# Ledger of designs, part 246: VH-VL binders against b7kms5

Target 1, 80 residues: b7kms5
Amino acid sequence: DTFETVRNTIRIESEVDESLRQLCHEERITKETWLEAAYLYLCEKPEELAQVIQLAQERLSQRKAIADYKRAKTMQERFL
Key: E = the ipSAE of ESMFold2; O = the ipSAE of OpenDDE; V2 = 0.75 times the mean of E and O plus 0.25 times the DockQ between their complexes.

## First folded at step 13 (VH-VL)

Design xa61 (framework fv_maftivimab)
Fold by ESMFold2-Fast, scan of step 13:
Structure xa61 (fold): chain C 80 residues (1-80), chain A 121 residues (1-121), chain B 106 residues (1-106)
Amino acid sequence: as target 1 above (80 residues)
Amino acid sequence: EVQLVESGGGLVQPGGSLRLSCAASGFTFDDYGMNWVRQAPGKGLEWVSTINWDSGSTYYADSVKGRFTISRDNSKNTLYLQMNSLRAEDTAVYYCAKDIFRFDSWTLDYWGQGTMVTVSS
Amino acid sequence: DIQMTQSPSSLSASVGDRVTITCRASQSISDYLNWYQQKPGKAPKLLIYAASSLQSGVPSRFSGSGSGTDFTLTISSLQPEDFATYYCQQSYDFYTFGQGTRLEIK
């Protein structure tokens, strides 16, 4: 049977990627199937999905702050 | 969906001033950084200035620092570029561009049509 | 500042050809490189970000590769609508663009 798929590229924290890669190796699954399963599972559990979304929002905010700090630091060094 | 419309370009004499505007629609304006990028006739692209979502940080190319001021009015969904002490070398089409945060960096994902600034006598 | 150099400055190709444009950074920028397409009289359009990721709506015949200092944009089978000027741009330290590569018919 055939189904329609899309190819995505993502950038995640290296420590998280390392941990997830090890899990996938031990369980004999792939990152793409783990992602699909995790999302489908969470969609059946609204309260847990909400917690995951909150954590994701916090992590995104932190990554933006770090990137902006680096940008500001580089600009200060260029000005001098 | 996303639309950026620049205005305010025109002919100005060396040493003069001009203010460009960029009207944004189709996205939550105050969640994104905004940029000005210019292109001289027959030449390549040159980044001019960046302003973050809350106006807390502004950044400029060395060629315009001290002469240009980027600002925004989030209540009007509008980006501005105040250009002072204009030089012949500032002659270019000025594009308004929205950024997007992906892969821990900012990419310019949507651009306006541009507005032409000509600095000449 | 980080200098971006593209090659060639211009090239002529026929529909169906495989076209490769290269971009070199004066220092390592990891994979913080984007490719834009610009047609005469129009604003640039984002094609590829993070060196190899296709922007939504961009045909799969476009691909990017590279990391560090050397990058390539490839069009696997050139179409009539692909004749344009292509720019690379680093986003490692704000934004600097290459000088552009003009892709012409013939």
Scores: ipSAE 0.387, ipTM 0.845, lowest interface PAE 2.8, mean pLDDT 91

Design xa62 (framework fv_maftivimab; at its last look DockQ between E and O 0.72; V2 from the best seeds 0.00; counts 0 for: pae E 6.2 > 2)
Fold by ESMFold2-Fast, scan of step 13:
Structure xa62 (fold): chain C 80 residues (1-80), chain A 121 residues (1-121), chain B 106 residues (1-106)
Amino acid sequence: as target 1 above (80 residues)
Amino acid sequence: EVQLVESGGGLVQPGGSLRLSCAASGFTFDDYGMNWVRQAPGKGLEWVSTINWDSGSTYYADSVKGRFTISRDNSKNTLYLQMNSLRAEDTAVYYCAKDIFRFDSWTLDYWGQGTMVTVSS
Amino acid sequence: DIQMTQSPSSLSASVGDRVTITCRASQSISDYLNWYQQKPGKAPKLLIYAASSLQSGVPSRFSGSGSGTDFTLTISSLQPEDFATYYCQQSYTFYTFGQGTRLEIK
């Protein structure tokens, strides 16, 4: 009947956030309930969960590469 | 449990060399970047050097560039700092620190106990 | 290079006090700021990352806030184990630490 909840802070891409926010508005749901539902659904679908994990790993790798490029560029600019 | 254990510190004369080691355990070493951070007696923290998980990128503070070399051996879960042309101002406790990538940035989530390097005549 | 300045450099307080430490960056660093605690003779310990996120295992009496150039670390009710030196650190580029704030028993 009641849920124990925790408040989380996350950082996601602006384009993804805008798209998700529009979906939530149209469907009359919240981002937190969408996240819970998506995870619970995928936990019952091992092959689909694996695909989502692969995408997440690729996106994380890309964000790390971008961050590393930015810090490398900052170090090189010190020699100008 | 994450553990980082530094060794190799000691007393050395100006112009001398030392190699520091950091033995890591309790995490998948080759998935994380590693760092050296130093602290002079009675003073604050100063970042020294960073190496990426695969040794593909290394970075140095301007104060040590050209004199220090960071490296790692992922097969031995060990991080190294080769220190050449040591100066009195390099006297400090040297900490090994593991990074973690959170919110599109790196933070130092675990640190070793430190090893003391004294450069004096 | 980004300079980090802490205020105050030292502070005396009593158990149960509310303590605030501030940190200022020489340029905007968004929320890429971390706070560390260092006890005498020991290595630093991560307390807060991304300006306001509490590291796992750190007591809830610690909190961080701020964005851009001005940041604050707060201890809501000081405990005996909290007497230590506190450092802020920017992670927007490679790491620059503040000079530290030494928290002493009054």
Scores: ipSAE 0.449, ipTM 0.857, lowest interface PAE 2.4, mean pLDDT 91
Fold by OpenDDE, look of step 16:
Structure xa62 (fold): chain C 80 residues (1-80), chain A 121 residues (1-121), chain B 106 residues (1-106)
Amino acid sequence: as target 1 above (80 residues)
Amino acid sequence: EVQLVESGGGLVQPGGSLRLSCAASGFTFDDYGMNWVRQAPGKGLEWVSTINWDSGSTYYADSVKGRFTISRDNSKNTLYLQMNSLRAEDTAVYYCAKDIFRFDSWTLDYWGQGTMVTVSS
Amino acid sequence: DIQMTQSPSSLSASVGDRVTITCRASQSISDYLNWYQQKPGKAPKLLIYAASSLQSGVPSRFSGSGSGTDFTLTISSLQPEDFATYYCQQSYTFYTFGQGTRLEIK
């Protein structure tokens, strides 16, 4: 069987990325196939998917908060 | 489908006021920051103002600070720009644009078709 | 403030040509650089975000590269619908646009 792939770039928090890379190495899989497998697994697990989504939303909120802080700081510095 | 529709543009005299509106649909409005970007005739794009998704934080370009006020009504999915003390140099097409957060920064992924504001005596 | 400078300001090309537009930031903006396309009388459209990521629905003939201060937008094979004005935009500190590059038919 053959399939097409799409090239994606992602930014992962450094500690999580390192942990994930290590896991992939130990299990002889790739980060790509890990993501695919994890998603497909969760698609069949609605409760687990909901939990992962909630966690993802929380992490996104944290990233946004950091970015918002940077904006605010930038504006404050303009008045100094 | 994401849609942004600006309105409220027109002809005003210097020193006058105008209020622009941007009706948003096709996405969860209150989850995203919104922006105004303007373009003078035959010129480039200039960021004017941003209101964050939390509806609390607002930011302005130096050229409009103290004169323009950005606001939003999430119950109406509408973005506003109150423009006071208008100047000739404020003449431009005003676009509303939607934020998206990717790669730890914001990008303007959708724009309205704009509304023309002309400030002239 | 961060200034964005595009080169060239205008460019004439033919269908099928490879086109390159450059954008330079007055200071490092990492990869917080976006590219937009604007046709006359129309709103800008997002092409590239994060310097090299293709926006959904944008043809693969468009590509972006660069980091720090120097960035490039490339159209591998120009199509008739690609004649427009292109803008780079930094999103490192709010938003600042380049002056634009007008791509016209030769």
Scores: ipSAE 0.555, ipTM 0.889, lowest interface PAE 0.9, mean pLDDT 94
Fold by ESMFold2, look of step 16:
Structure xa62 (fold): chain C 80 residues (1-80), chain A 121 residues (1-121), chain B 106 residues (1-106)
Amino acid sequence: as target 1 above (80 residues)
Amino acid sequence: EVQLVESGGGLVQPGGSLRLSCAASGFTFDDYGMNWVRQAPGKGLEWVSTINWDSGSTYYADSVKGRFTISRDNSKNTLYLQMNSLRAEDTAVYYCAKDIFRFDSWTLDYWGQGTMVTVSS
Amino acid sequence: DIQMTQSPSSLSASVGDRVTITCRASQSISDYLNWYQQKPGKAPKLLIYAASSLQSGVPSRFSGSGSGTDFTLTISSLQPEDFATYYCQQSYTFYTFGQGTRLEIK
């Protein structure tokens, strides 16, 4: 066993996914190879990695807040 | 390794009060919402309350609204449930459970072993 | 307000059997559905989240499917350690659990 892969499922925001699909199509690559390349590139660039991590943290916080707001609003609307 | 340890359960009279604690370790407590879920003897699971990561939002099941108060102390990695005006139907094992957000959905990924609350005269 | 109904409430099966448990929501909950396993005297354990995603460390014989109002948990080949009570749970508006399905040895 020289090179092994793992099958994964991920959920990407629809507008980002559409843009990423278009990029991959234009560059003749796959989402998988883009993801691997992006991570490997950033591993050698600490300042750029920090910027990507910051953006990822902001996006995670935003998605959490939207999901939390939706479940809270639905609960409150039952009794308002 | 994620660990959640509940304490503070016991026997209490109807109308009495009790405060439950849940000590958390093995994860960054401040990043996650926390929940209380209860299970009456021989019965199914019932969600009781949720508190978000920063204590800014709290939510309660209708069966406990106005009587129970969820809180957290992020400096101590501890979740609390203040239970007032207890009734016989509040008799249950009380679990604390960690909220996690992934795949745009909320999930209770880790649970404590529970603490038993018995309300009887 | 969202009711979750599990079917069956109880079933008997043998090691090696394929087992299917159904969960129905009283309104659409998209894929905001989780499955838990609970053994007597123990805390529940997460099996499936987001209707079909397998929790880390859970054997691949467990699978989930469905969206909207109808959901299914399947165990493809039952093992001795799988005899337990199973709960579905909506996470669309906080949490509501199904009444549970007790899986017993035949």
Scores: ipSAE 0.055, ipTM 0.746, lowest interface PAE 6.2, mean pLDDT 88
ESMFold2 (binder alone), look of step 16: mean pLDDT 92; pTM 0.931

Design xa63 (framework fv_maftivimab; at its last look DockQ between E and O 0.75; V2 from the best seeds 0.00; counts 0 for: pae E 7.4 > 2)
Fold by ESMFold2-Fast, scan of step 13:
Structure xa63 (fold): chain C 80 residues (1-80), chain A 121 residues (1-121), chain B 106 residues (1-106)
Amino acid sequence: as target 1 above (80 residues)
Amino acid sequence: EVQLVESGGGLVQPGGSLRLSCAASGFTFDDYGMNWVRQAPGKGLEWVSTINWDSGSTYYADSVKGRFTISRDNSKNTLYLQMNSLRAEDTAVYYCAKDIFRFDSWTLDYWGQGTMVTVSS
Amino acid sequence: DIQMTQSPSSLSASVGDRVTITCRASQSISDYLNWYQQKPGKAPKLLIYAASSLQSGVPSRFSGSGSGTDFTLTISSLQPEDFATYYCQQSYNFYTFGQGTRLEIK
């Protein structure tokens, strides 16, 4: 009876990472176990899970918009 | 299963026009950007054009800007490339490619089989 | 524009070999580097994104490393189905591809 694990790489907002790292240090847990616990907790709470998904969708849209703005800026500079 | 099927390729004279289509299935089409990438016979890959998920942004390689127009119809899950003023150097297999947003950047994660465009007199 | 240069242009190897392919960018692209595999007459297939992340379904014998300007694709134990052309691609500023590395049977 052991945990089978997978290594994943993620990129998150610097301010969020700093806050999460502080929380993990204070509570003596790891980012990996916090992520697992948060997901498992929310899976048992459909209303809260839906709210988290909505926030995630909004944050993803914002990151896409920022990235799209940067690539549009690059194309503009090539024409000037 | 994600599938992308290109069509519309063929033989065309220099200065002519051609319209390519790409039929998409197996994913939510209107959530992803779409791309055209070409490959001349025996050569490497060259990015041609990108359109975002809602058609709000379109981008083109310098070699095709002003001649090619990328568009999409999300109700039909179809991507298009209108090619005008074709030149011999546009001869290539044209691939339709889906992007995915990962690590704050876009990666081309699925490609169609390609359709051959030959520009010759 | 960002130029991508691969080395070698071609490589001969045997099943079971460790194979290394290198890619160099003309300017720093952080970790916005992808690797694709293309077999004759087929479309490219994504192997690795963000320099070192394996695409779902890609065998673990494939690995990528590097950041900035220098990147490496490694196949730890070459299999018969791995003979193909490999392309690196920067996604820092749209897309430019390396010229390709053709991996062929020794």
Scores: ipSAE 0.443, ipTM 0.850, lowest interface PAE 2.4, mean pLDDT 91
Fold by ESMFold2, look of step 16:
Structure xa63 (fold): chain C 80 residues (1-80), chain A 121 residues (1-121), chain B 106 residues (1-106)
Amino acid sequence: as target 1 above (80 residues)
Amino acid sequence: EVQLVESGGGLVQPGGSLRLSCAASGFTFDDYGMNWVRQAPGKGLEWVSTINWDSGSTYYADSVKGRFTISRDNSKNTLYLQMNSLRAEDTAVYYCAKDIFRFDSWTLDYWGQGTMVTVSS
Amino acid sequence: DIQMTQSPSSLSASVGDRVTITCRASQSISDYLNWYQQKPGKAPKLLIYAASSLQSGVPSRFSGSGSGTDFTLTISSLQPEDFATYYCQQSYNFYTFGQGTRLEIK
């Protein structure tokens, strides 16, 4: 029958994206089906889900810190 | 439900001062940067100032630098804008807006209703 | 400063029409561009972030495209509630808004 899907854009770090692309190619799946499968698998595994969430929070914090540094550096340079 | 409510606008003469407030609720205020954006009557939007979540870093548009000071009190979930040496061209509705980091960039995802500042002799 | 130039400054269209608004940056900003909708007397509302990502709760008839210096906002089938002013905004280095595009419904 038919699946209702939502169109979204995400950004993945280049190193991770390359690795994920390779995996998906080798397994003949797509990034979106991998994402859906990974999430559905973790929904039934509370301990593993919690660990993934913690890692995701750490990665988000790192990306925010990099973005903050770039904003601060660019503003400083523009007023020199 | 995210809510941002500005206050403190009014009529002031050139050279005067005003302090704007923005009361925030419905999100963890301490985790997000905050912004002021203004809109002169019948005109477009102009970014004014940003303060990061730890209140250690502040940034200003050239048009207000040296005259305006952004600050926040995380214990009261409140954002402030101290406006000094006001000029006629500062006349605008002032919006507070929540900063969000996603997709490796910053976006203003929620806005308050605005408070009107009129600078006129 | 990064200047953002929108075109057109205003336009009118009929319900059901496809509408396109363009935005040009004075330097490359990759895809760090947001679009906002503002109805008269109301605060702006985020529509699109990162040039093409649709904000939660925004109808799918809205879409964005572009990267570098040239960007577009498209409404695929105009609805009566889409009467508003639309702003682009770069988020590459803090924020700069375009001048706005007023969309009038015929």
Scores: ipSAE 0.013, ipTM 0.714, lowest interface PAE 7.4, mean pLDDT 88
Fold by OpenDDE, look of step 16:
Structure xa63 (fold): chain C 80 residues (1-80), chain A 121 residues (1-121), chain B 106 residues (1-106)
Amino acid sequence: as target 1 above (80 residues)
Amino acid sequence: EVQLVESGGGLVQPGGSLRLSCAASGFTFDDYGMNWVRQAPGKGLEWVSTINWDSGSTYYADSVKGRFTISRDNSKNTLYLQMNSLRAEDTAVYYCAKDIFRFDSWTLDYWGQGTMVTVSS
Amino acid sequence: DIQMTQSPSSLSASVGDRVTITCRASQSISDYLNWYQQKPGKAPKLLIYAASSLQSGVPSRFSGSGSGTDFTLTISSLQPEDFATYYCQQSYNFYTFGQGTRLEIK
């Protein structure tokens, strides 16, 4: 069987990325196939998917908060 | 489908005021920051103002600070731009644009078709 | 403030051509660079975000590269609908646009 792939760039938090990389190495898989497998697994697990989504939302909120802080700081510095 | 529809543009004299509106649909409005970007006739794009999703933070280009006010009504899914003390150099098509947060930064992924503001005596 | 400079300001090309537009930032902006396409009388359309990520629905003939201060937008094989003005935009510190590159038919 053949399939098409889409090139994606992702930005992962450093500690998480390192941990995931290590796991993939130990299990002889790739981050790509890990993501695919994890998603497909969760698609069949609605409760677990909801939990992962909630966690993802929390992490996103944290990233946005950091970015918002940077904006505010930038503007503050312009008035100094 | 995401839709942004600007309105309120027109002809005004220097020193006059105008209020622009942007009606948003097709997405959860209150989850996203919104922006105004303008384009003078035959010129490039210029960021004007940003309002965060929580409406608690607003930002302005130096060229409009003190004169323009960005606001939003999440209950109406509408973005506003109050423009006071208008100048000839404010003449432009004004676009509203939606934020999306990806890769730890914002991108303007959807734009309205714009509304023309002409400041002339 | 961060200044964005595009090159060239205008470009004539033919259908099927490979086209390259460059954008330079006055300081490092990491990969916080977006590309937009604008046709006359129309709103800008997002093509590329994060320097090299293709926006959904954008043809694969469009690609972006670069980091730091130098960035490139490439159209591998120009199509009739690609004649437009292209803008780079930094999102490292709010938003600043390049002056635009007008791509016209030769």
Scores: ipSAE 0.556, ipTM 0.890, lowest interface PAE 0.9, mean pLDDT 94
ESMFold2 (binder alone), look of step 16: mean pLDDT 92; pTM 0.938

Design xa64 (framework fv_maftivimab)
Fold by OpenDDE, second read of step 14:
Structure xa64 (fold): chain C 80 residues (1-80), chain A 121 residues (1-121), chain B 106 residues (1-106)
Amino acid sequence: as target 1 above (80 residues)
Amino acid sequence: EVQLVESGGGLVQPGGSLRLSCAASGFTFDDYGMNWVRQAPGKGLEWVSTINWDSGSTYYADSVKGRFTISRDNSKNTLYLQMNSLRAEDTAVYYCAKDIFRFDSWTLDYWGQGTMVTVSS
Amino acid sequence: DIQMTQSPSSLSASVGDRVTITCRASQSISDYLNWYQQKPGKAPKLLIYAASSLQSGVPSRFSGSGSGTDFTLTISSLQPEDFATYYCQQDYSFYTFGQGTRLEIK
């Protein structure tokens, strides 16, 4: 690479990950370059960016709810 | 810039009570869970308590359960730790730490500078 | 509860050295592992999250690796400001810390 990169862990929902993997395979790109390209594209598309952000917020809320439940469950199990 | 400032530490006798505060700024306080972590002199870090963003869930280490109470006032961007029935082993610097949710878990991404609690007769 | 064990408890190194600290979990924690740096009289600072992700603002000489039960923190070229105590922490089930590794100047 001609530029510096930063390593990041990404956790993607299984169905989305599989679909994304398939797309990247078909288009001969990587998930990394897909994410970079998608972000850069959206930075120039304010309406589309807003839509993606809203969707991301909804998904985050769901993930937080699941995590909160798991945390509570874990604590309950400690006292059983 | 995220800032967390603890206060309320001091000297207290065994069996006494103390209330710590943590003033938060630089982020939307009510969107995040908050934590207390303590460190005895010359020792490691020990998680004490967690309160979630909506104050609906609180969690405690076994060592403080029944004696400490974590709470928050979102209108004041302040986290609290009510410590009752204090013991010598509770002597430590108490840090407040901010949660961040990412990658399906919580991480303590920002910490205050701590406030010292000394329990001694 | 999940126990975290670091090694070594202390080590001495020189500026420019490559340093590696290890952390072992009593059970699998996937990659729910963080590394913190603490200097005397200061609050801990997050360095690495999710075992290998670099926290914003942290120099690239810091890196993390591992999954399951065995993890490592690496400083590729030690700088004067890196002498401190380092802690691993699992966030798989609430929070537990390793006992710490004190990195001292040789």
Scores: ipSAE 0.580, ipTM 0.890, lowest interface PAE 0.8, mean pLDDT 94
Fold by ESMFold2-Fast, scan of step 13:
Structure xa64 (fold): chain C 80 residues (1-80), chain A 121 residues (1-121), chain B 106 residues (1-106)
Amino acid sequence: as target 1 above (80 residues)
Amino acid sequence: EVQLVESGGGLVQPGGSLRLSCAASGFTFDDYGMNWVRQAPGKGLEWVSTINWDSGSTYYADSVKGRFTISRDNSKNTLYLQMNSLRAEDTAVYYCAKDIFRFDSWTLDYWGQGTMVTVSS
Amino acid sequence: DIQMTQSPSSLSASVGDRVTITCRASQSISDYLNWYQQKPGKAPKLLIYAASSLQSGVPSRFSGSGSGTDFTLTISSLQPEDFATYYCQQDYSFYTFGQGTRLEIK
């Protein structure tokens, strides 16, 4: 057709992935097309987009904090 | 876009001290961790130290622990490495490197040109 | 803590050749493996992250594969600008680098 595509690599939370896989299976769509549709929909909804961005920022902050804590723990166990 | 410029290297006697600086531009400095990585003449790369975006966490290689101190000044977009009690085996080119958080880990994505530190009698 | 071992230490190749470089971790690091290119007198440049993801701006002739302990970097059709030293590096637990593979003109 007329679409040119790009391959992307992402990591997401296991429980979220399982839920999304179930949704895609039941609705007969793919994760790729769900992601495209979700983004395009939100781009036309500024208030909803802002809320999603806030959630994403909170989730990113939590993952960074957990990763940093694991680094500190590793340093303590290795050195002491 | 992203630029990292190291300075402060030079010749120093064993037991001496040096402070390295890394001037950063082209990205929001206070959103990213910063790192020092060194390379001895004709040898491979060795990670030296890491500092998080807010200076809340610092980490050091065992070879430099207790002698080197990493710090940053976010208002000046500058990273520092204070090196004390220098030894001949600290002779190396010291690279400043930016990290980026990916897949719950930190990848070194941009590096400076390096500054040469020579510890010699 | 985690040791990275590269092979070979050096190899000679001609423009147009397919080149493979290997890297082994002393313990499983999942896919937390990066590849860097370093030319003489220059800083390292990130080529591949997460074992197989191509860094933006890097030519498609470079590819990476592997998981766990065994990894490979492949250059499908070697170009003159590709003669350099290549390093693998784990970011699973801090940072350790392989000893490097020097790619030389045959």
Scores: ipSAE 0.458, ipTM 0.861, lowest interface PAE 2.3, mean pLDDT 91

